# Designs tried in a protein design chat: VH-VL binders against Large ribosomal subunit protein uL30 (rpl30). Part 29

Target 1, 158 residues: Large ribosomal subunit protein uL30 (rpl30), of Saccharolobus islandicus (c3nh88)
Amino acid sequence: MVELLGIIRIRGWAKAPWYINETLEMLRLRYNFNTMMYPKTSQILGMLNKVSPYVTWGEIDPDTLKLLIIKRLETAKGDKVSDSYVKEVLKIENIDTMVKQLYEGKIYLHKLDQYFKLPIRLHPPKGGFKGSVKRPYKNKGEFGYRGDKINELMRRMM
Short names: E, the ipSAE of ESMFold2; O, the ipSAE of OpenDDE; V2, 0.75 times the mean of E and O plus 0.25 times the DockQ between their complexes.

## First folded at step 19 (VH-VL; framework fv_bermekimab)

Design b176 (from b169 with heavy chain D31E; at its last look DockQ between E and O 0.93; V2 from the best seeds 0.00; counts 0 for: pae E 2.1 > 2)
Fold by ESMFold2, look of step 19:
Structure b176 (fold): chain C 158 residues (1-158), chain A 119 residues (1-119), chain B 107 residues (1-107)
Amino acid sequence: as target 1 above (158 residues)
Amino acid sequence: QVQLVESGGGVVQPGRSLRLSCTASGFTFDEYAMHWVRQAPGKGLEWVAAIAYDGSNKWYAESVKGRFTISRDNSKNILFLQMDSLRLEDTAVYYCARDYWEGYYFDYWGQGTLVTFSS
Amino acid sequence: DIQMTQSPSSVSASVGDRVTITCRASQGISDWLAWYQQKPGKAPKLLIYAASDLQSGVPSRFSGSGSGSDFTLTISSLQPEDFATYYCQQANSWPLTFGGGTKVEHK
């Protein structure tokens, strides 16, 4: 069972230094509220710590990931993702099975951009940000690691 | 309460310059992207320019690009619009507007400042 | 640039009526759309963002719907304070663009 990190670019209108932008582009987090999911690895965590002031992340749960796929993920042509589409292009039964296989490490969403439009773009959070976007989450702000609280934030941004 | 107050409008001749100001209060100004939006008398709304919360990036409508410069002074909570080479078609009420968390929605507006031309 | 076509240009209505205003984008904008209310001599006021999310303090008689290219604003039971001009605005891409407006006036 793989832990998946949900990662959201914040403060995307501001320029980051060029050496930080290189890492943000590798993560596909170039513009504000660009959102990606990656397996939790030491390499990904190292990249996130480098770009921490510009992103927020945490472990996404399966219910939130399913909602994200249904509400925000698009096919490469820009259509909504459906069970029939998933069956056609991934040869799996439905979106529930897609979520399961992502957590089993059998498929990686970031490697499926021939079938899906990536990165995902989220709306600003309903109710706004609760802390300062210029401070870390752990210090009454918004950026950086937020653990399972990434799920509540993502749900407010769909 | 959030308040945005524009100033610097007036009557001017074509080809001249004006500098509009927008003073912000009631919120943490340097955490919000800001916009200028204008409305010609009796007409609809037209987006003019936007600026990132830290001033590092700026965007302009094609009709004003190269003539207008948006800027901000976060230490004084002031948004600016420098308008050079003014044309008759720039006649409008100019609003400053706050962006809702870089989402491109304008959640608070000032009451506007009028720019018109003498003739 | 994404053109926003708003219909009708005006609506004559009475207090209590259901009012529907339409906005069409020249290309798909998903649900990146806002609605604003503007009264004469006043600044616009945000009503709805993300096509259907009500801004804080906006009465529930206002609702938005649509996705892709076609959007509607509905006032379920018009109140006296709702006579105003309404604008849609796409938030999908630069430059940000507005519809031409719909004036809701007392018949």
Scores: ipSAE 0.606, ipTM 0.872, lowest interface PAE 2.1, mean pLDDT 92
Fold by OpenDDE, look of step 19:
Structure b176 (fold): chain C 158 residues (1-158), chain A 119 residues (1-119), chain B 107 residues (1-107)
Amino acid sequence: as target 1 above (158 residues)
Amino acid sequence: QVQLVESGGGVVQPGRSLRLSCTASGFTFDEYAMHWVRQAPGKGLEWVAAIAYDGSNKWYAESVKGRFTISRDNSKNILFLQMDSLRLEDTAVYYCARDYWEGYYFDYWGQGTLVTFSS
Amino acid sequence: DIQMTQSPSSVSASVGDRVTITCRASQGISDWLAWYQQKPGKAPKLLIYAASDLQSGVPSRFSGSGSGSDFTLTISSLQPEDFATYYCQQANSWPLTFGGGTKVEHK
């Protein structure tokens, strides 16, 4: 089984240093509230630590991932993703199976940009951010690693 | 509570300059992007300009690009709009508005300040 | 630029009426759409964002729906304080643009 990280760009309007922007672009997190999913690897974690003041991330669970796909993921044409679409382009029976295969490492969302519009765009969280966007999550802030709490945030942003 | 108060409006002659100010209170000013939105008398709303929380990025409507400059002083919690080469079509109530966490939504507005022209 | 077209430009209604206002975008904007209420001599007030999310403090009689290019603001039962002008606004891309407005006036 593969551990999957949900990553959200939380500060995007301000300019960032070029070396930060380079990494953010590599992650497809060019704009504020861009959201991507990646397998938890040392490489990804290294990149996230580099750009930590501009993003927040954690372990995304299957239920949240499914909800994200249904509510916010768009097809290449800009339509909502459906079971029939998944079957058509991925030859996977439905979204549930897609989620399963993502966690099995059979497919990776970041490699499916020909079929889906990536990154996923989210709205600002309902009720706003609870902490300062200029501070780490662990210090009454919002950026950086937040573990399984990424799921709650994502759900408020869908 | 969140409060935005515009000032600096008045009667001007075409071609002249005017500087509007918006004083913010009740929230952490330097964590929010800000906007100017204007409304001509009896007309609809028109977005004018936006600025990032730290002033590092700015966006302008085509109608004001090259003439207006948005800026901010985070140490004083003030948003500015420098308006140069003013035209009659710039007649409007100018509102400052807070962006809802860079979501492109305006969740709080000032009362507005009127800019008009002398005959 | 994305053009936002509201319909109707004005509507006469009575207290208790169901009022529906439509907003159409010149191109797809997903659900990046907000609705504002403006009363004479006052600043606009955010009612709905993300097409259907109700801003805090806004009465539940207001609702938004739609996605893509067509959006609707609905007032289920018009109240006296609801007579105002309403604007839609796309939040999809720069420059941000508003609809022309819909004036809800007393019949």
Scores: ipSAE 0.922, ipTM 0.958, lowest interface PAE 0.5, mean pLDDT 96
ESMFold2 (binder alone), look of step 19: mean pLDDT 94; pTM 0.956

Design b177 (from b169 with light chain Q55Y S93E; at its last fold request DockQ between E and O 0.91; V2 from the best seeds 0.83)
Fold by OpenDDE, fold request of step 21:
Structure b177 (fold): chain C 158 residues (1-158), chain A 119 residues (1-119), chain B 107 residues (1-107)
Amino acid sequence: as target 1 above (158 residues)
Amino acid sequence: QVQLVESGGGVVQPGRSLRLSCTASGFTFDDYAMHWVRQAPGKGLEWVAAIAYDGSNKWYAESVKGRFTISRDNSKNILFLQMDSLRLEDTAVYYCARDYWEGYYFDYWGQGTLVTFSS
Amino acid sequence: DIQMTQSPSSVSASVGDRVTITCRASQGISDWLAWYQQKPGKAPKLLIYAASDLYSGVPSRFSGSGSGSDFTLTISSLQPEDFATYYCQQANEWPLTFGGGTKVEHK
């Protein structure tokens, strides 16, 4: 099984240096609240550390991932994702199986852009951010690594 | 308590300039993007301009591009709208509004300041 | 630009009535839609964002629904303080645009 990271861009309106934008683009996080999922690799972590002031990330759990797919992931046509759609395009029985296969490393979300609109777009968190978006998560802020707390944030942004 | 207070409105002649101010309090001003939204008398709402938290990016409605400039002084918690080459169609109550965490929603508004023209 | 069309432009209602206001976008905006309430001489107030999320402090009698291009604001039981003008606003792309407004008046 692979570890999966959920990544959210939380600051998107301010101008960023070109080298930051380049990395954000590579991650498909061009705009604020763009959300992606990637396997936890040294390369991904390196990129995240580079753009940490603009994003927050952590280990996404299966339940949150399922909710993300159901509530916020869109098909290529802009419709909600359904079990029938997943079966049609991925030949996977349902969304639950899709989630399982993501964690098994059989499929990768970032490679499924022909079937789904990526990145996922989230809304500002219900109730707002708890800390400053200009400060690290660990220092009463919101950006950077937040571990499994990414799940709580994502759920508030769906 | 979040508070936005606009000032600087008044009666002006066409072609003249006017500078509006919006003083923010009750929140961390430089954490938020800000907007100007206007409303002509008896009419609907029209988005005018937006500015990033640090002023590094700005957005304008086509109707005001090249004439209006949005800016901010984060050290003083003030948002500005410099209005040049004013036209009769710019007659409106001008509101400053806070963006809800860059979500493109306006969660707090000032009371507005009226800009009108003399004949 | 995305055009937002509200209907009706005005509605007459009584206290206790169920009031429904619709908003249509000229193109798909997913759920990036907000509703505002404005009373005469006052600034607008945010009611709903993300098409259906109730903003903090807003009474539960207000609700929003819809996705794509068609949206609805519903007041389940109109209260005296609800007589006002309501605006929808798309938050999908620049420039941000509002609907023409719907005035809820006394019958």
Scores: ipSAE 0.931, ipTM 0.961, lowest interface PAE 0.5, mean pLDDT 96
Fold by ESMFold2, look of step 19:
Structure b177 (fold): chain C 158 residues (1-158), chain A 119 residues (1-119), chain B 107 residues (1-107)
Amino acid sequence: as target 1 above (158 residues)
Amino acid sequence: QVQLVESGGGVVQPGRSLRLSCTASGFTFDDYAMHWVRQAPGKGLEWVAAIAYDGSNKWYAESVKGRFTISRDNSKNILFLQMDSLRLEDTAVYYCARDYWEGYYFDYWGQGTLVTFSS
Amino acid sequence: DIQMTQSPSSVSASVGDRVTITCRASQGISDWLAWYQQKPGKAPKLLIYAASDLYSGVPSRFSGSGSGSDFTLTISSLQPEDFATYYCQQANEWPLTFGGGTKVEHK
């Protein structure tokens, strides 16, 4: 099974250095609260370390990913994603199967632009951020790696 | 508690300049983006300008671009609106408003300061 | 720019009534919509964001619904303090724009 990293852009209204912005654009995290899911690889982790003050990330679980698809992911036309849409364009049974195949590494969400609007745009978190967005998560803040705590944050932002 | 207090409004003649201030208290000012929103007498709300929490980016309504400048002093917890080349259509109550975590929603507002034009 | 159209422009209602206000966007805005309450001589207050999320401290009699271009604010049982003007605002893109307002008045 593949581990998937869920990545959320934060601090998006402030200017970042050009080389940071270049990496953020490659990750499709140009605007605030853009979110993307990528397989956990050394390459992705290296990119995240370079941009860490402007993102937060962790391992997204299947339940949270399914909710994200249902609530926030849109078709290329801007409609809700449904089981019938997934069956039509991906030739798979339903959203549950889509989630399963993402974790099996059989499909990659970031390569499905023709069928889905990417990146996904989240709302600000219900209840606000709990720590400073200018500090690392591990030091009373919000940015950087947060492990499985990415899931509770994402659910508050849907 | 969160408080936003505008000042600097008054009666002025067209073409003059005016500087509005908004003093913030009860929250960490430099964690929040800020806006100015105005309301002409008897009319609805119109967004005017926004500024990032660190002042590095700014956005303006087309009607005020090139004439108004939003700025902030995070060491003093003050938001500013410099209004140059004032016109009669700029007559309004001006509110400063706090942005909800860069989400484009206005979760706290001041009570406003009136800018009125008279010949 | 996205035009926000509210209807009706005014509603005459009594305490206890269910009040429904609508807002239409000129383009799809998904659920990027807020509702504000404003009383005469006072600043607006945020009620609803993200089309349906109740802001902290707002009474549960307020609710929002809709997605895309059509949105509704509902007050399930009008209270004396709810007589005010209500505005919708799109949060989808710059410039941020408001509806024209709906005044909820004493019958």
Scores: ipSAE 0.736, ipTM 0.904, lowest interface PAE 1.3, mean pLDDT 93
ESMFold2 (binder alone), look of step 19: mean pLDDT 94; pTM 0.957
OpenDDE, look of step 19: ipSAE 0.919; ipTM 0.957
ESMFold2, look of step 20: ipSAE 0.653; ipTM 0.881
ESMFold2 (binder alone), look of step 20: mean pLDDT 94; pTM 0.958
OpenDDE, look of step 20: ipSAE 0.923; ipTM 0.958
ESMFold2, fold request of step 21: ipSAE 0.662, 0.654, 0.667; ipTM 0.887, 0.881, 0.887
ESMFold2 (binder alone), fold request of step 21: mean pLDDT 94, 94, 94; pTM 0.958, 0.956, 0.957
OpenDDE, fold request of step 21: ipSAE 0.930, 0.930; ipTM 0.961, 0.961

Design b178 (from b169 with light chain L96F; at its last look DockQ between E and O 0.89; V2 from the best seeds 0.00; counts 0 for: pae E 2.2 > 2)
Fold by ESMFold2, look of step 19:
Structure b178 (fold): chain C 158 residues (1-158), chain A 119 residues (1-119), chain B 107 residues (1-107)
Amino acid sequence: as target 1 above (158 residues)
Amino acid sequence: QVQLVESGGGVVQPGRSLRLSCTASGFTFDDYAMHWVRQAPGKGLEWVAAIAYDGSNKWYAESVKGRFTISRDNSKNILFLQMDSLRLEDTAVYYCARDYWEGYYFDYWGQGTLVTFSS
Amino acid sequence: DIQMTQSPSSVSASVGDRVTITCRASQGISDWLAWYQQKPGKAPKLLIYAASDLQSGVPSRFSGSGSGSDFTLTISSLQPEDFATYYCQQANSWPFTFGGGTKVEHK
């Protein structure tokens, strides 16, 4: 089983140093509220720690990932993702199976950009951010690691 | 409660300059990107300029690029619009507006300040 | 730039009427659409964002719908305070653009 990190850029208009921007670009987090899902690896965690003042992340659960796919993920042409689309392009039964295979490590969403428009763009959160985006989540702010609280935030941003 | 109050509007002649100010209160000003939006008399709304929460990046509508400068003083909670080389088409009510967490929705607006042209 | 076209430019209505205003984008904007209300001499107020999400403090008689290129603002039962001009705004891409407005008038 693979843990998946959901990663949201939450500070995008302020100028970042070029070396930070290179890492954000590699993560496909060019603009504010760009969102990606990556397997939890030491390389991804290292990149996230480097760019942590600009992003928030945590372990996305399967129910939230499924909801994200049906509400915000688009086909390469910009249409909503459906079970029929997943069957056609991935040769699997449905979105539930897609979610299962992502958690089994059999497919990687970030390698499927020929079929899906990536990154995902979220809305600002309903009810707003609870703290300052300039402060770490652990210190009454919003940026950095938030564990399973990433799921509540993502649901407010769909 | 959130308040945005513009000032500095008036009657202007071609080629002159004006500096608009927007004083913010009731929220943490330096957490928010800010915008100027204008409305010509009897016409619709036109976005003019935007500035990042820390002032590090700025964006302008093509119609004002090179002539207008957006800036902010976060220690005094003031947003500015320096308007140089004014033209007749710049006649409008100018609003400052708060961006909702860099999400591109304008959740609070000031009352506006009128810039008119006497050519 | 993404052009936003509102229809109608004005509507004459009575208290209690259902009022529908439309907004069309020149290209797809998904659900990146806001609606604003503006009364004479006043600044716009945000009513709806993300095409259908009601801003805090806005009465439930206001609703938004649509996705892609075509969007609708509905006032289910017009109240005296609802006579105003309504603007849509796309939040999809720079530069952020507004529709031309729809004036809701008493008659």
Scores: ipSAE 0.581, ipTM 0.857, lowest interface PAE 2.2, mean pLDDT 91
Fold by OpenDDE, look of step 19:
Structure b178 (fold): chain C 158 residues (1-158), chain A 119 residues (1-119), chain B 107 residues (1-107)
Amino acid sequence: as target 1 above (158 residues)
Amino acid sequence: QVQLVESGGGVVQPGRSLRLSCTASGFTFDDYAMHWVRQAPGKGLEWVAAIAYDGSNKWYAESVKGRFTISRDNSKNILFLQMDSLRLEDTAVYYCARDYWEGYYFDYWGQGTLVTFSS
Amino acid sequence: DIQMTQSPSSVSASVGDRVTITCRASQGISDWLAWYQQKPGKAPKLLIYAASDLQSGVPSRFSGSGSGSDFTLTISSLQPEDFATYYCQQANSWPFTFGGGTKVEHK
């Protein structure tokens, strides 16, 4: 089984240093409230630590991932993702199976940009951010690692 | 509570300059991107300019690009709009508005300041 | 630029009426759409964002729907304080643009 990270860019309007922007681009997080999913690897974690002030991330659970796919993921054409679409382009029976295969490491969302519009665009969280976006999550802030709490935030942004 | 108060409007002659100010209170000013939006008399709303929370990035409507400059002083909680080479079509109530966490929605507005021209 | 076409430009209604305002974008904007209310001599007020999310403090009689290019603001039961001009705004792309407005006035 693969651990999957949900990553959200939470600040995007301010100019960032070029080396930060480069990493954000690599992660497909060019704009605020862009969200991506990646397997939890040392490489990804290294990148996240580098761009920590601009993003927040944690372990995304299957229910949240499914909801994200249904509510916010768009096809290459810009339509909502359906079971039939998943079957058509991925030869997977349905979205549930897609989610399962993502956690099994059989497919990776970041490699499916030919079929889906990536990154996924989210809205600012309902009710706003609870902490400072200029401080780490662990210090009454919003950026950086927040573990499974990424799910709650993501759901408020869908 | 969040409050935005515009000032600096008045009657000007074409070609002249005017500087508008927006004083913010009731929130952490430097956490938020800010906008100027204007409304000609009896007309609709027109977005004018935006600025990042730290002033590092700015955006302008094509109609004002090259003539207007948006800026901010975070130490004083003030948003500015420097308007140069003013034209009759710039006649409007100018609102400052807060961006909802860089979501491109304007969640709070000032009451506006009127800019008009002498005949 | 994305053009926002709002209809109708005006509507006469009575208290208790169901009022529907539509907004069409010149291109797909997903659900990046907001609705604002403006009363005479007052600043606009955010009602709906993300096409259907109700801003805090806004009465539940207001609702937004739609995605892509066609959007709708609905007032389920018009109240006296609801007579105003309403604007849609796309939040999808720079420059942000507004609809022409819909004035809800008393019959």
Scores: ipSAE 0.883, ipTM 0.945, lowest interface PAE 0.6, mean pLDDT 96
ESMFold2 (binder alone), look of step 19: mean pLDDT 93; pTM 0.945

Design b179 (from b169 with heavy chain W101F; at its last look DockQ between E and O 0.92; V2 from the best seeds 0.00; counts 0 for: pae E 2.2 > 2)
Fold by ESMFold2, look of step 19:
Structure b179 (fold): chain C 158 residues (1-158), chain A 119 residues (1-119), chain B 107 residues (1-107)
Amino acid sequence: as target 1 above (158 residues)
Amino acid sequence: QVQLVESGGGVVQPGRSLRLSCTASGFTFDDYAMHWVRQAPGKGLEWVAAIAYDGSNKWYAESVKGRFTISRDNSKNILFLQMDSLRLEDTAVYYCARDYFEGYYFDYWGQGTLVTFSS
Amino acid sequence: DIQMTQSPSSVSASVGDRVTITCRASQGISDWLAWYQQKPGKAPKLLIYAASDLQSGVPSRFSGSGSGSDFTLTISSLQPEDFATYYCQQANSWPLTFGGGTKVEHK
């Protein structure tokens, strides 16, 4: 089973230095509240450390990923993703099976932009941010690694 | 309690300049992007300009580009709109508005300040 | 620019009526839409964001629906304080744009 990192850009309007923007573009996090999922690898973690003042991330759980697919993921044409769409384009029974295969490492969402509009765009969080986006999560802020707390934040942004 | 109070409106002549101010209180001002939105008398709403929470990026409606400048002083909790080369079409009540966490929704508005022309 | 078209331009209604207001975008905006209420001489007040999410402190008789290009604001049982002008606003793309407004008037 693969650990998946859910990553959200949370500082979009303030200018980032050009070298930071290069890495954000590689992660497909060009605009505020863009979110992507990547397997947890040393390379992804290295990129996240470099851009950490602009993003927050953690291990996304299967229930949250399913909700993200249902509520926020769109087809390449901009329609909502359905069980019938997943069955047609991925040859997978339903969204539950899609989630299982993502965690089995059989498919990678970031490689499926032929079928899905990526990155995923979230709304600002209901109830707002609890701390400043200009401070690290571990120090009364919002940016950087937040572990499994990424799931509650994502649910408030759907 | 969030409060936004505009000032600096008045009666002007075409081609003159005017600077609007918006004083913010009741929230951490430099955590929020801010906007100006205007409403001509008896008409609908028109977005004018936006500024990032640190002032590093600014956006303008096409109708005001090159004539208006949005700015902010985060040490004094004040948002500004410098309006140069004013035209009759700029007649409106000007509102400052707070952006809901850069989501493009305006969750708090000031009372507005009126800019009109002596024709 | 995304044009937002509201209909009707005005509605005559009585207290207790169900009132529906529509807003159409000139291109798809997913669910990036807000609704505002404005009373005469006052600033607009946010009612709904993200097409259907109720702002804190807004009565539950207000609801929003729609996605893509067609959106509806519904007031399930009109109250005396609900006579006002209502505006939609797209939050999808720069420049941010508003509908022309719908005035809800006492019959």
Scores: ipSAE 0.594, ipTM 0.859, lowest interface PAE 2.2, mean pLDDT 92
Fold by OpenDDE, look of step 19:
Formats: sequence, structure tokens, C-alpha cells
Structure b179 (fold): chain C 158 residues (1-158), chain A 119 residues (1-119), chain B 107 residues (1-107)
Amino acid sequence: as target 1 above (158 residues)
Amino acid sequence: QVQLVESGGGVVQPGRSLRLSCTASGFTFDDYAMHWVRQAPGKGLEWVAAIAYDGSNKWYAESVKGRFTISRDNSKNILFLQMDSLRLEDTAVYYCARDYFEGYYFDYWGQGTLVTFSS
Amino acid sequence: DIQMTQSPSSVSASVGDRVTITCRASQGISDWLAWYQQKPGKAPKLLIYAASDLQSGVPSRFSGSGSGSDFTLTISSLQPEDFATYYCQQANSWPLTFGGGTKVEHK
């Protein structure tokens, strides 16, 4: 089984240093409220720590991932993703199976940009951010690692 | 409570300059991107300019680009709009508005300040 | 630029009426659409964002729907305080643009 991280850029309008932008680009997090999913690796974690003031991340659960796919993921043409579309382009029976295979490491979302519009765009969270976006999550802020709490935030942004 | 108060509007001559101010209170000013939006008398709303929370990035409508400059003083909680080379078509009520967490939505507005022209 | 077209420009209605306002974008904007209410001599007020999310404090009689290019603001039962001008606004890309407005007035 693969651990999957949900990553959200929460500050995007301010200029960032070039080396930060480079990493954000690599993560496909060019704009504010872009969200991506990646396997939890040392490389990804290193990148996230580098750009931590601009993003927040945590372990995304299957239910949240499924919801994200259904509500916010778009096809290459800009349509909502459906079971039939997944079957068509991935030869996977349905979205549930797609989610399962993502956690099994059989497929990776970041490699499916030919079929889906990536990154996924989210809205500002309903009810707003609870802490400062200029502070770490662990210090009454919003950026950086937030573990399982990424799911609650992501759901408010869909 | 969130409050935005515009000032600096008035009667000007074409070609002259005017500087508008927007004083913010009731929230952490430097956490938010800000906008100027204007409305000509009896007309609709027109977005004018935007600025990042730290002033590092700015965006302008084509109609004002090169003539208007948006800026901010976060130490004083003030948003500015420097308007140079003013034209008759710039006649409008100018609103400052807060961006909803950089979501491109204006969740709070000031009362506006009127800019008009003499003869 | 993305042009936003509202219809109708004005609508006459009575208290209790169902009012529907339409906004069309010149290109797809997904659900990055907001609705504002403006009363004479007052600043606009955000009603709905993300096409259908109700801003805090806004009465439930207001609702938004639509995605892509066509959007709708609905007032299920018009109240006296609802007579105003309404604007849609795309939040998809720069420059941000508004619809021409729809004035809801007394019949």
C-alpha cells in the first residue's frame, strides 16, 4: 500500500523566490488553491519542506480522495469525471476502483495529466481559514504539515 | 468587524493626478490581497486593480494600466490607488474591496469615494 | 478577456415572487462565479461565491446554480429588502470581470 499526500497551495499571489517557484512548478502547484496528490516519499517530503510556507499537506484518505475526484477533478476536456470516463481512458471499472489502485500504487494521479486537468483547482475554504496563512499549522497557522486534518480542509474547499 | 473606508476622491481636471486611500480595520490587513473596483454613475462595476498581501505582485485592468498604481502600507493598514493622467472616463465611485483569501471573490467593500471632473 | 452577459437587464416583480437572473460567460469558467447585491448609494455585497456557495449571513432564499458558461441566481420568494441591482462576476482569470447587472424593481 502507498501512503498518499494531499497538497494544497494556500498562498499564491505574492512573489516567491525563484528556487521556491521552481519547486512549486515541479509539484504542479503554480497557482493558489491548486491541489495535487503524491505518494509519500522522502523526495516529496523534502520538496514540501522547502516550500512549506506556501502549501499545506497531509495524508489524504480514500473517502476524501474519491470526493475530490468526483467534485473537482476534470477531464482533459473540462468535464466532470465519471465512471464511464475512467473506464474509457484508464480501463478501470469505476472511480472506486481508481481510488483503490491509487492507494495500491498501480497508478499515480500526477502521471495522468493526459487524461485529467492537473492540478486540481479548489476554492477558498468555506468558513475561511481558521488560522493565519502566514504561520505554520502547528502554531495557530495554516501552512505546513497538518496530517489527517488535510481531509477536513480539502472538503471545505471543494 | 471588518471595515474599509475610502478617501481622497473629489473634483479634478483632466490630465491631473489623484491619490485614493483605503483604511482597513477589524482584520489582519497583511493577510489579505486587496482590490480597487470602480463604478461610473449609473453604470456597472469594473475591476480596476489588485495587489498581493505583501505588495509584491500587482494586477491592472487594461483601461488603467500605465496610469494607475496600486500600493499598500501594511504598517498603517492602508491601501492606495495613485491615479495619474486622469481622463473623463475615469469618473466613478471607487471602492476598495478585500479578496476572500485570494479566491478572486470580494467579501468586503468600502463605502466608496467619488472621483469626478470639472467642466 | 472574459465577457459576462446578464439577462434580463431589469425585471419587475412583487413581494413573494420567484426571481431568476441569468449570467453567461464568453468562455468556460467552471464554477468560479460570484453574485453581488447592490442597493442605491451603497457598496456591493457578496451573496454567492463558487457559483452556489452562500456567503455567511445571506438568507437561504438566495441560491446560485450553474457551471461552465451558464449560471443562475434565484430568489425563491422576493422580500422588500431584495429590490436592488445584482451583478455576476467571474473569478476564473485576470482581468476579473462583472456582468452588466440586473435591476430588480417593484412591479
Scores: ipSAE 0.912, ipTM 0.954, lowest interface PAE 0.5, mean pLDDT 96
ESMFold2 (binder alone), look of step 19: mean pLDDT 94; pTM 0.955

